# Designs tried in a protein design chat: VH-VL binders against o60147. Part 354

Target 1, 175 residues: o60147
Amino acid sequence: MLEKNKYLYIFRHIQTNQVLLSQGNVLKKTALFQLPYPLQKPVAPNGMRPAKLRKDHWVPLLKVEFPNESMFQSVFMQLLNYRKYRSVQPLTSDLLKLPIPVRRRKIMRQEVPNTIADLADILNKEKFPENSVRLQLSDKSDSEYADWPPSVQIDSEEIKLSRGFREKTTVDEAR
Key: E = the ipSAE of ESMFold2; O = the ipSAE of OpenDDE; V2 = 0.75 times the mean of E and O plus 0.25 times the DockQ between their complexes.

## First folded at step 16 (VH-VL)

Design oh11 (framework fv_lerdelimumab; at its last fold request DockQ between E and O 0.49; V2 from the best seeds 0.75)
Fold by OpenDDE, fold request of step 18:
Structure oh11 (fold): chain C 175 residues (1-175), chain A 121 residues (1-121), chain B 109 residues (1-109)
Amino acid sequence: as target 1 above (175 residues)
Amino acid sequence: EVQLVESGGGVVQPGRSLRLSCAASGFTFSSYGMHWVRQAPGKGLEWVAVISWDGSNKYYADSVKGRFTISRDNSKNTLYLQMDSLRAEDTAVYYCAKDEGHKSGWYFDYWGQGTLVTVSS
Amino acid sequence: SSELTQDPAVSVALGQTVRITCQGDSLRSSSASWYQQKPGQAPVLVIYGSNNRPSGIPDRFSGSSSGNTASLTITGAQAEDEADYYCNSWDSSGNHLVVFGGGTKLTVL
């Protein structure tokens, strides 16, 4: 039985440059739990809860099409863990002289290139079949942040998804 | 010289709480993530939790998630582990470890001598 | 969840070479670190980034990696090398960010 294609969307916050991973083209509130640095102070005490999702503050960064669920899940989980891993990295010397809020902002601003690089790294390591993964970027030049393996086919067209989500059409993408 | 000194260990009954501390010196504490790693008697090493340099990010092993809380006070160069709802299987020597090596791989370049936590009825 | 596996015990004659191997999927995507632990003592980092030695670690310790494996090699084992050795890796695919091997007890004969 042929599996349906799965779609990973990555969104970028227009102000902080933080990124969210989404299964499908609609951001869910739960995606906010991905953020190493919440957009605002978490609501206590019932745990650190993320702020309300403002879909209009998120723009698409890229879309990845996978031929099956397994590939999608693998890459998705790895991306999350890469983010966690990076969030614990020691401060570089250039950051030490800056106030803490500034440090955080600078770190957040690197999430887009880091995420793209992470994606490429993950895909390079996975060694998927040639041209089995389709990548569409909002800015094609962003593909230059990393070397892509033969498994990745970069779309010549840039992604034109609306902020935070895309309305369902008669032909919906697999989630 | 880098030094990590754990304290707060002891004997507690199941369901009780205990708070561990790790006093750090010899390096810029506020620049590094810190970890807790534990070792049950006669067993291997088990990663417990990590906290980022500013405490903004915390991650836990599944075995302790929801029960343990890692925190830090950079003004005191101290790492903490709040252990709630303790279980017998939490019995272990608890080590604090300094985070390092994100470029070439995740590793711990310095460890404390550990503090023993015994959970027993 | 990702696991790292090690042989529970290995032996080496004094002055001989021994290799301790760690295996796991996490090693396909991340470098291994190795820790030496003597009885009643805290672990000590002996190898990081597959084959880097911290200051103070003898040059007889070396590391290597291949596929889903990493190895610690002691070339010319000394009596003081008798200890437990643990491999460690970052887990990019699992729920645990950090994973340790089960440890290998090295006996120097």
Scores: ipSAE 0.835, ipTM 0.910, lowest interface PAE 0.5, mean pLDDT 91
Fold by ESMFold2, fold request of step 18:
Structure oh11 (fold): chain C 175 residues (1-175), chain A 121 residues (1-121), chain B 109 residues (1-109)
Amino acid sequence: as target 1 above (175 residues)
Amino acid sequence: EVQLVESGGGVVQPGRSLRLSCAASGFTFSSYGMHWVRQAPGKGLEWVAVISWDGSNKYYADSVKGRFTISRDNSKNTLYLQMDSLRAEDTAVYYCAKDEGHKSGWYFDYWGQGTLVTVSS
Amino acid sequence: SSELTQDPAVSVALGQTVRITCQGDSLRSSSASWYQQKPGQAPVLVIYGSNNRPSGIPDRFSGSSSGNTASLTITGAQAEDEADYYCNSWDSSGNHLVVFGGGTKLTVL
């Protein structure tokens, strides 16, 4: 009867381009735990965990429909772990040369392409049935950050946005 | 030459606190995630915690979550582990480890020699 | 927690070849790394990325992986290879980012 929790929603911050993962189409305050631990005060434009959720700062990036809740839970947990894994990797030499505020903004701009690539990597490693996973994007060109397995059907219709339009990184900038 | 030197170990009673330090040299400390790994006497290696390059991302093993705090001071090239509410099962040699980075796995290329923490009444 | 399974002990005659195995589901999403630990010493990395040797590690050490299994092979084992060997991975599906196997004690006869 109840398999409502089979949708993954991914949101993007309209200013920082950071990413939050969600079980529903409305962000909960607990999603903020995915953001970096505040070094002192939370500074929302600098990407640290704020004290409160500003829902008007977050817009849909993509939505994934899974055949069942078990697949959703597996992919959701893996995505969270991929982000943690990336967050503790060494800086590249080009990032090291940047002043810290600029460096942090560049790292945050990588979250959209990195999360999309990680989602695809997880789905490529999982042996899901062909066309069993439906992907809908707010901007279809974002699908170009990754190579998708046969299990993924990309919806031709975009998620409609009324705000939060983004200057995008190119595919090459994600590498 | 990369060098990691742990300090601050000792004998403490259960429920007390202890702060470990790891002094780093020979590499750009501020560009790396750093780990604590422990080993109980006669036992295997157990991961404890990791901290990102700037300290803004921290993750812990379930056994220490809420009691231990990993931190770093990049101006001093020093990694810390604040251990509160210590328990007998926290008795171990504590190592700090440097992750050189790998796209699919861990690459702990340098380890300190460890510092012994003994929690006993 | 640990989800990587290793045999607790393995023996090899001097000069012979030995394989130490590590099994776990985390190896689907992670390469393995291998650490040698001699008594009273810190661990030393001997293999990373499942099959790469760091600089300074003898070429008698090699690694491989297949499915959920990673292997460390020592070809022509020497007395100084007697040690504990730990495999390691990250775990994309678990609560811990870093997982070690229980360790294998290698005895060189």
Scores: ipSAE 0.834, ipTM 0.924, lowest interface PAE 0.5, mean pLDDT 88
ESMFold2, look of step 16: ipSAE 0.821; ipTM 0.920
ESMFold2 (binder alone), look of step 16: mean pLDDT 89; pTM 0.926
OpenDDE, look of step 16: ipSAE 0.828; ipTM 0.915
ESMFold2, fold request of step 18: ipSAE 0.819, 0.812; ipTM 0.916, 0.921
ESMFold2 (binder alone), fold request of step 18: mean pLDDT 89, 90, 89; pTM 0.926, 0.929, 0.924
OpenDDE, fold request of step 18: ipSAE 0.778, 0.817; ipTM 0.901, 0.908

Design oh12 (framework fv_lerdelimumab; at its last read DockQ between E and O 0.80; V2 from the best seeds 0.85)
Fold by ESMFold2, last read:
Structure oh12 (fold): chain C 175 residues (1-175), chain A 121 residues (1-121), chain B 109 residues (1-109)
Amino acid sequence: as target 1 above (175 residues)
Amino acid sequence: EVQLVESGGGVVQPGRSLRLSCAASGFTFSAYGMHWVRQAPGKGLEWVAVISWDGSNKYYADSVKGRFTISRDNSKNTLYLQMDSLRAEDTAVYYCAKDEGYKSGWYFDYWGQGTLVTVSS
Amino acid sequence: SSELTQDPAVSVALGQTVRITCQGDSLRSSSASWYQQKPGQAPVLVIYGSNNRPSGIPDRFSGSSSGNTASLTITGAQAEDEADYYCNSWDSSGNHLVVFGGGTKLTVL
């Protein structure tokens, strides 16, 4: 009934290409729990959960507007669970042949296409009204990682930093 | 021949701790996510926990979260379950299981024989 | 927690066909796997990916799925098929990644 949050914001790491899912257009430190737990010191592999959030390392990948908060919450939970499911799957023979540092980089580089494919898989299974889900990408070619259902309208305009993922200031400045 | 052998079960009092081990052989242990599944006497199967190939991702059933810790040592081909703050409802046979992976679902192709944990005063 | 619902018990006459069903919303996003468990033994995988038989499982075992329902069918049931049968799925919407049904005890008469 209340139209709270109905937007999904997805970020990509500028160096590792890892993905973070967010309810807000600004990442919070708690989003870091989506990253793998740091392995034993003295040398932790790159891409593990850092102690602090570097917001300048995370850029917009895509934004989704849902019909309402309930549908947003369902899809958000499912995307998190798809990520968990993938994280515990066995290594492919291709990955197993690689030295561990190279293997980890290749796994991280799969996160963007995998997340986009997972989003589309979820939306294809949900019965949303035609054109009721608006998708905007930072790079429109990324839409090619998936086949989208009729419920999805892909925005022809790409996200720019000044136009996406930033909230307006407080009410005083709006007036 | 793939083998999974659990050990470390026994009788313990509530509030105590116990550590289970699962020795793996006959496959590349470090390529697989590994699971613990338990079965209370006369009851059905209940998933407990999973750990990723390198141990960097771990997930738990709500009933054990915060009390149990799954871990692995790939150099010893061994999966572990550290069980703290044990309760009577944790009494079960504990199995380790290997997921072969197949599309959208689970494919637990090999299971150990199980080890019995009894929590009673 | 999301559940997979199975009938607790079913009977079949020797040589006849039986179907064991499993229902739950998780099956919309997950294929089903089926496990046979005989008394005092670990579970054994009999069907994966809803309709695939592992090597060594007799042809009389088959599986199917539709919507939120998965089925295990045993055609020409034999005495050694008497066991508990559990369905299993991934759950994309719930708190648990792995969900088992409550189990069905198959009795061969």
Scores: ipSAE 0.856, ipTM 0.932, lowest interface PAE 0.5, mean pLDDT 88
Fold by OpenDDE, last read:
Structure oh12 (fold): chain C 175 residues (1-175), chain A 121 residues (1-121), chain B 109 residues (1-109)
Amino acid sequence: as target 1 above (175 residues)
Amino acid sequence: EVQLVESGGGVVQPGRSLRLSCAASGFTFSAYGMHWVRQAPGKGLEWVAVISWDGSNKYYADSVKGRFTISRDNSKNTLYLQMDSLRAEDTAVYYCAKDEGYKSGWYFDYWGQGTLVTVSS
Amino acid sequence: SSELTQDPAVSVALGQTVRITCQGDSLRSSSASWYQQKPGQAPVLVIYGSNNRPSGIPDRFSGSSSGNTASLTITGAQAEDEADYYCNSWDSSGNHLVVFGGGTKLTVL
């Protein structure tokens, strides 16, 4: 279990392209707190925090292996704060021309590239040792969203997905 | 001209509740996040809370988490701060401030005149 | 938790230059903003993004940043510049999100 604590997984929603951060490859229900609070009851609008976590709606976007849990925690916290920061950013004039649901959808669609860019920015600032951080992407092209520091080694292999939209583990392969 | 006008301040006993309002004008209110910042008498500025343009995201200082609730009504161009379980240390002038973004940072380009909240037994 | 520190008080002679410095880890990753507050008044933004002046702010106000520090400089201090000055920054690494310095009381002599 200690080994899992040094792994950052970023999941994307298969419909909305929203992102969730996870310590380890298994999404916890607490991850839902990363999503916007639903303003309407009883059913949360699309993209808002649902009552239940549907793990099958989330697929791994990228995996980051850190040298230790401390480094993971630092980056994880910063990523959350970056998300908070972005969530409060003023709307552009272009967005204001659109209906509110459309605005939200467009903002959500930018979460993937923004999160990747934020991760790169954080890692650039942290100045970790060269090749000390391992990055694996589900789509290698996503690495183009940012300039990565020397501390990051990009894996040539893409993340393998199992049923349920999780990274394949030894246990999953045995089933 | 951008204007922010706070109201709802007053004297209240510890443990009681108070609701502040901030009326905004002179800009597209629904396009911006809004903040509450407070200042205890003779002390410095302390950030309290922020709410996103549509109210879907809210964040608080640790000192007020679980007790204060920030909200907004874009149809009325009004920002609110519900303060529950008030404490003596919550005594301050409360400012509403307009959010503005710049490269990796929040700043407040406009402030209201503030409203005084006094919590005393 | 990140803190921003400022000298509590500084003085400057009329027409002279004064520099108010803010220090903290949050400044390594985020830009600083500065606010002027006169007695009985609300804060007024004087510098944002480390070195940008809002409209209406005199050009004698300037900002700079280096490492974990940010500075507000008043070149040619005027009597009306006597006020409290606060720095602030976004904190990306802590739970505070937004942090203010303790404020600096500027006296113009």
Scores: ipSAE 0.869, ipTM 0.930, lowest interface PAE 0.5, mean pLDDT 92
ESMFold2, look of step 16: ipSAE 0.842; ipTM 0.928
ESMFold2 (binder alone), look of step 16: mean pLDDT 90; pTM 0.929
OpenDDE, look of step 16: ipSAE 0.840; ipTM 0.913
ESMFold2, fold request of step 18: ipSAE 0.847, 0.843, 0.838; ipTM 0.927, 0.926, 0.929
ESMFold2 (binder alone), fold request of step 18: mean pLDDT 90, 90, 90; pTM 0.929, 0.929, 0.928
OpenDDE, fold request of step 18: ipSAE 0.667, 0.856, 0.848; ipTM 0.877, 0.923, 0.918
ESMFold2, fold request of step 21: ipSAE 0.846, 0.852, 0.847; ipTM 0.932, 0.927, 0.932
ESMFold2 (binder alone), fold request of step 21: mean pLDDT 90, 90, 89; pTM 0.928, 0.928, 0.927
OpenDDE, fold request of step 21: ipSAE 0.855, 0.820, 0.860; ipTM 0.924, 0.907, 0.926
ESMFold2, last read: ipSAE 0.828, 0.836; ipTM 0.924, 0.926
ESMFold2 (binder alone), last read: mean pLDDT 90, 90, 90; pTM 0.933, 0.928, 0.927
OpenDDE, last read: ipSAE 0.204, 0.835; ipTM 0.730, 0.911

Design oh13 (framework fv_lerdelimumab; at its last look DockQ between E and O 0.65; V2 from the best seeds 0.64)
Fold by ESMFold2, look of step 16:
Structure oh13 (fold): chain C 175 residues (1-175), chain A 121 residues (1-121), chain B 109 residues (1-109)
Amino acid sequence: as target 1 above (175 residues)
Amino acid sequence: EVQLVESGGGVVQPGRSLRLSCAASGFTFSSYGMHWVRQAPGKGLEWVAVISWDGSNKYYADSVKGRFTISRDNSKNTLYLQMDSLRAEDTAVYYCAKDEGYSKGWYFDYWGQGTLVTVSS
Amino acid sequence: SSELTQDPAVSVALGQTVRITCQGDSLESSSASWYQQKPGQAPVLVIYGSNNRPSGIPDRFSGSSSGNTASLTITGAQAEDEADYYCNSWDSSGNHLVVFGGGTKLTVL
């Protein structure tokens, strides 16, 4: 068991609503491998992996505090695997009716609710102690995409940072 | 009628390359994730790789990662497996399989009849 | 664990009922599918989503699941049911998306 807390950070793209998972409170360029590989003759916006990380295009969606590394690694790996699983599923009939650029936009818009639902599904199946996992959202209404197990304590305060997950230091408190 | 037909198998020396093809018909190929699954002689089934509907996502078993490349050409209704740096343990019948989709599981409703790859000195 | 465990062999008398089991941690969060393979042939899907039967599969084939165990049941086994049977799951916790069991050889006596 680790003695220090471990955090999962999840970002949303301001334009496409795509999701990136992160082990740190600032995105690294390696997070871009979570985005699809460039296709021949892509049509913008297409959600494909860009050449550069534009950190000003990615905003906090949520963070999850785990009491140890083992719990964090289990959930992080499973979230990545859920995303891989979804990425190879067949298209639904309503998506097939759409022109490819519109289809891709609709798929990208599903990433936020899907990621939140997947996180909750994973946490419901894990046998974590009651109140051992703290969830903080940028928009509390996003918790409504899923039902949360007793192990999850949803923080009453939203993430209200001007940029990223960094907390502003107050005169009375410093971290 | 859904059909999957593999081709490109043969006998090849270790360290060499081979490319397999899977010709698809009877369904909208471009809407499905496609898989390769192999079976060594007298052994069980082993998943090899998957590719998303448009080819933008690809995933591999650890035993082939870095050596095999899955790809597709939706205009030709064809799935491919490029196999580089072949080893004796890659000897198997290679199947392509279609995933119809089911929540939190796999639904491989159609399989090809396979193509044999033999890697021998 | 990430593996799916099956007994390597099971026998059944003609007309009797047999259960083939598949066990693994992935089955707690994944539905199972079952594939029949006869010698020299490609696998054939017989059960998906733990308990659903594709069109054309006889109703003597059924599936069930509980905890980390999935089962394929053949009620009133026939000679043509003699084959290898593989279970399959999604492994959300491991390095592979797709996992197959080691297979069970069914012999009809």
Scores: ipSAE 0.832, ipTM 0.931, lowest interface PAE 0.5, mean pLDDT 88
Fold by OpenDDE, look of step 16:
Structure oh13 (fold): chain C 175 residues (1-175), chain A 121 residues (1-121), chain B 109 residues (1-109)
Amino acid sequence: as target 1 above (175 residues)
Amino acid sequence: EVQLVESGGGVVQPGRSLRLSCAASGFTFSSYGMHWVRQAPGKGLEWVAVISWDGSNKYYADSVKGRFTISRDNSKNTLYLQMDSLRAEDTAVYYCAKDEGYSKGWYFDYWGQGTLVTVSS
Amino acid sequence: SSELTQDPAVSVALGQTVRITCQGDSLESSSASWYQQKPGQAPVLVIYGSNNRPSGIPDRFSGSSSGNTASLTITGAQAEDEADYYCNSWDSSGNHLVVFGGGTKLTVL
C-alpha cells in the first residue's frame, strides 16, 4: 500500500480531453472536484464536471513514479495549483472571438498538453536526482509536449492500460 | 481609462455579513479574472479570492474559505464579495484588482481605491 | 502556504540606488510583480514579469530575478519613491494561488 503513494497517474477523458490527477492507479470520485463548475451537475461533454465518475470514460495518460511520497505530494500539489492558475487566466484574443461552447471545448483540448508541460516545468524546478523519476506514457509522442529534466527517465514501454482498468500490483494480488 | 470602484464597506459586528461590490469600467470586464485583496490597518497585502472570467472557477485564501463568496455579474460589470461570519481579523481595506497574466505570470495591473470593512463589537 | 520574504525596511539616499529583494521557495521569480503603495493610497503596479514596466512608471524602476529571488531596483531614488513596496507571485505549492511579500518600507534620505 505504501508503494501506491509514490505513483502519480494522470487520466484523460475520452471525449473532452479533460485531465484528472490521481494518487495511485484508481480514480476516486473526489477527483472530479478538480474540474470546474462545482455547483453544477452537467454531463460531459456538454459540461466540465460530470455528475458522476465514469471510470470507463477515463484513460491513463501517463504514470510517474517518484522516489518517495514526499516528492509525489509536492509535485501533485503543484500540478493542481498550475491547473487552478490556468483556469483563471485572461482570455486570449483568439478565444474571445469564438462562441462560448467552442471556446470551452478549445480550452479543454489544451488540458493534456498543458498538464504535461506543467509536469515537466515542475520537475525542472524541483531538481530531483538524475533518473530518480520514472515516467511512463500511454503515447510516447506525448512526451514531446515538454522538455524533460535529467531527473526524469522515460520508459521505453508504453502504458498498456485500457479505459476503466488499472495495473495489477503486487499488493492487489495479495488481497 | 480603466476604473475600479469598490463599495459596501462599513462597520459590522462579529458574526454578521457584508457584501462588497466593485464596479468596473474601461475594459472588457467579462474577459478577465478578478481578485479581491485586503489590507489590515498597518499591515501588508493579503490575497483573498479570485474568480475566472465566466465565474466558473473560484478560489479563496484559507483564511476566508467557507466564509467568503466571490461572484460576478458580467452584464453589470460588477464584482462581488459576500462576507459571512465576519471576524475581527477580517478588518481591512478591501481592494478589487484586475487580473492580468501570462503562462507563468500573474499580476494586478489595476486596483480600486478600496473600501474599509471594520469588524468590531 | 509558501511565504515571500522581504526586508521590512530599507533606506536610500536621494539619487542613489536601492535594491529590494523578495525571496521564497515557491517563488516564480521570472514572473514576480512589484507594487508601490503610498500612505492612504491603493497599490500601484510598478514591475511585472520580472522586468516589465507599465506605462507611466519611470524607467528608474527595474526588476530582476535569479533562482528563487526577485528584486526591484530603483536607480536614482527620488523623494516621491518613498513608499511601501510589495512583491507578488502566484503560489505553485500551496492552497493560496497568490502570495504577497511582507512589504518593504523604503525611506528616502
Scores: ipSAE 0.437, ipTM 0.822, lowest interface PAE 1.9, mean pLDDT 89
ESMFold2 (binder alone), look of step 16: mean pLDDT 90; pTM 0.930

Design oh15 (framework fv_lerdelimumab; at its last look DockQ between E and O 0.66; V2 from the best seeds 0.77)
Fold by ESMFold2, look of step 16:
Structure oh15 (fold): chain C 175 residues (1-175), chain A 121 residues (1-121), chain B 109 residues (1-109)
Amino acid sequence: as target 1 above (175 residues)
Amino acid sequence: EVQLVESGGGVVQPGRSLRLSCAASGFTFSSYGMHWVRQAPGKGLEWVAVISWDGSNKYYADSVKGRFTISRDNSKNTLYLQMDSLRAEDTAVYYCAKDEGYKSGWYFDYWGQGTLVTVSS
Amino acid sequence: SSELTQDPAVSVALGQTVRITCQGDSLRHSSASWYQQKPGQAPVLVIYGSNNRPSGIPDRFSGSSSGNTASLTITGAQAEDEADYYCNSWDSSGNHLVVFGGGTKLTVL
């Protein structure tokens, strides 16, 4: 009868800091399709699409509550496309001078701040009603990666882990 | 001097396969995402596919998904397009293009001269 | 949404100013780039980032954008400017990352 609120869940990998987007608070194996294809030999195990989902390797980064399905679908699709767009951009000069394993690690560590900035950019452009979108973070300081529109209310309470506590790690300095 | 040279086009029957190549020179090929763009005779430009700098991310237009595969060999500075299950609608000049990158848009600063693929019986 | 619409053809008298337009929802968040193509030739970039001119492109080419519209302006059109012109953008809302307009054939009279 009444349309229920729709939720976007974003997870980070505990070691690589890569990001996965989800419609549910439990990742499905199909979320792995968001990760890069395996390269020919040798292939780095971390950071590439693994054969199986290890749920103990992924923890909540943030959760977004939308008032309806249309808003959710628009933002979800756009976030996926922002990540695809970034993935095919040319390397910066700083990245070019790094050995490939170090370069990949640095690229992966940018995914958290980049995804948060992309979410905010989308929400600033969408012109949603004031206070219509609730944002809850696992680490409230992550909100400082972006400027949020009036449509967003940032929950003061951080996300509790659903399957176990993971101690938050220091995030590499972003630029 | 940046150069992109496509090859591998020709006349083929529907259902057959072709493999296109794009030889790159004059820039650090391995730092750029590379694109295929096609143009049917007398028609406009149609994006086909893109591949990331290391080949780990690949994206396709809906019209070619499941039939075409983009790939690259950074040791040979070469971009590839494997075209399977070809259809008459795939008849086009195929260009490779380099994206220099700029602010939330595309910046295709260099294009090859193209290679013609004709699919007919 | 995600489609870029251009008029199929535009004419301009030699030495006059012409404006070629491109409309689409993607332009609200993507900058535009513009490509000139002469028959039998590869496209050539003439404007990027909506309003920037690459080295080697004459000053008579300029670009602008407002809302969901991007424009390419040729001031003092020359015979050599007769070509097809394509706009291009990123699309965050569709299935395709790269979108081209249908093209505008410019005839210089």
Scores: ipSAE 0.837, ipTM 0.928, lowest interface PAE 0.5, mean pLDDT 87
Fold by OpenDDE, look of step 16:
Structure oh15 (fold): chain C 175 residues (1-175), chain A 121 residues (1-121), chain B 109 residues (1-109)
Amino acid sequence: as target 1 above (175 residues)
Amino acid sequence: EVQLVESGGGVVQPGRSLRLSCAASGFTFSSYGMHWVRQAPGKGLEWVAVISWDGSNKYYADSVKGRFTISRDNSKNTLYLQMDSLRAEDTAVYYCAKDEGYKSGWYFDYWGQGTLVTVSS
Amino acid sequence: SSELTQDPAVSVALGQTVRITCQGDSLRHSSASWYQQKPGQAPVLVIYGSNNRPSGIPDRFSGSSSGNTASLTITGAQAEDEADYYCNSWDSSGNHLVVFGGGTKLTVL
């Protein structure tokens, strides 16, 4: 059970494409604090922070295995701060031309590629040992959003995580 | 011309509250994040807080977290800093600063002239 | 949280070149900005994105970066350049998203 502390899971919302970071394969309700505060209490489909965690609305994006918890913690914190950094950046001219609801949706759509790119950037700068970090993707094409350093070994195996945010069991496979 | 004008500073006792305002003009206020930065007398610059363009994201320095609240009214082109539970160490000139970005960095291209907050018994 | 470190004071002779250096881990992932502050005045942006000058900033001001360092260079220092200079970046590793250096007091002799 202690080993799960070296695993980073990233989840995406199936409708909004917002992302949540998780230590381990179980998404906690406190993860919702990663999302921005809603201005007018919008529901999840409208973006921002939902009132409750609906596990069925989130799917795994990728899994990263680190050599130890310390490396995990470092990268995890950096990812959060990268997201914070992006969230306060000036709007591009293209975004400014859009109505506010459309603008927000477009920003949310960029969270997946941005998060992947951020992860790669962080790992590139950390200079971890070669093949010391194992990356698994739900969609292998998502790896194309970034150039990965030699420290990252992209696993050919897909993430074995069910909708319940648990490891797939034989029972799950039969469904 | 971009202008940022802070107001609301003054002398207050510890434990009291104060609200600062920053009136912005000369740019599309609702398109940019805004920051508060403070400078204690004879000391360096210290980042205090940032708020996103629509106010949906707010972040604070640990030194003020839980005590200060950053907010904005885009209809009035005004940035606010609600300071509660003030301490002597909060004594500083408070600047509002416009956020700007460049590649992997951000910077403050415009600053107000600042407003002095003095917390003393 | 990551810190940016600067020398507290440097001196330069009139017309000579001086380099003010900022060091910190945050500079590995973010570009530095530099601010000039004269006594009783607000800070003024002089360099952003490591080596970009805002309008109105003299071309004698330049910036550079390498590894975990950033530098502000004044080539041909003028008397009016006497001021405090602060470097700045954003921090990915701490709880303070924005970090400033301690400042460098530049004296023009």
Scores: ipSAE 0.790, ipTM 0.904, lowest interface PAE 0.7, mean pLDDT 91
ESMFold2 (binder alone), look of step 16: mean pLDDT 90; pTM 0.927

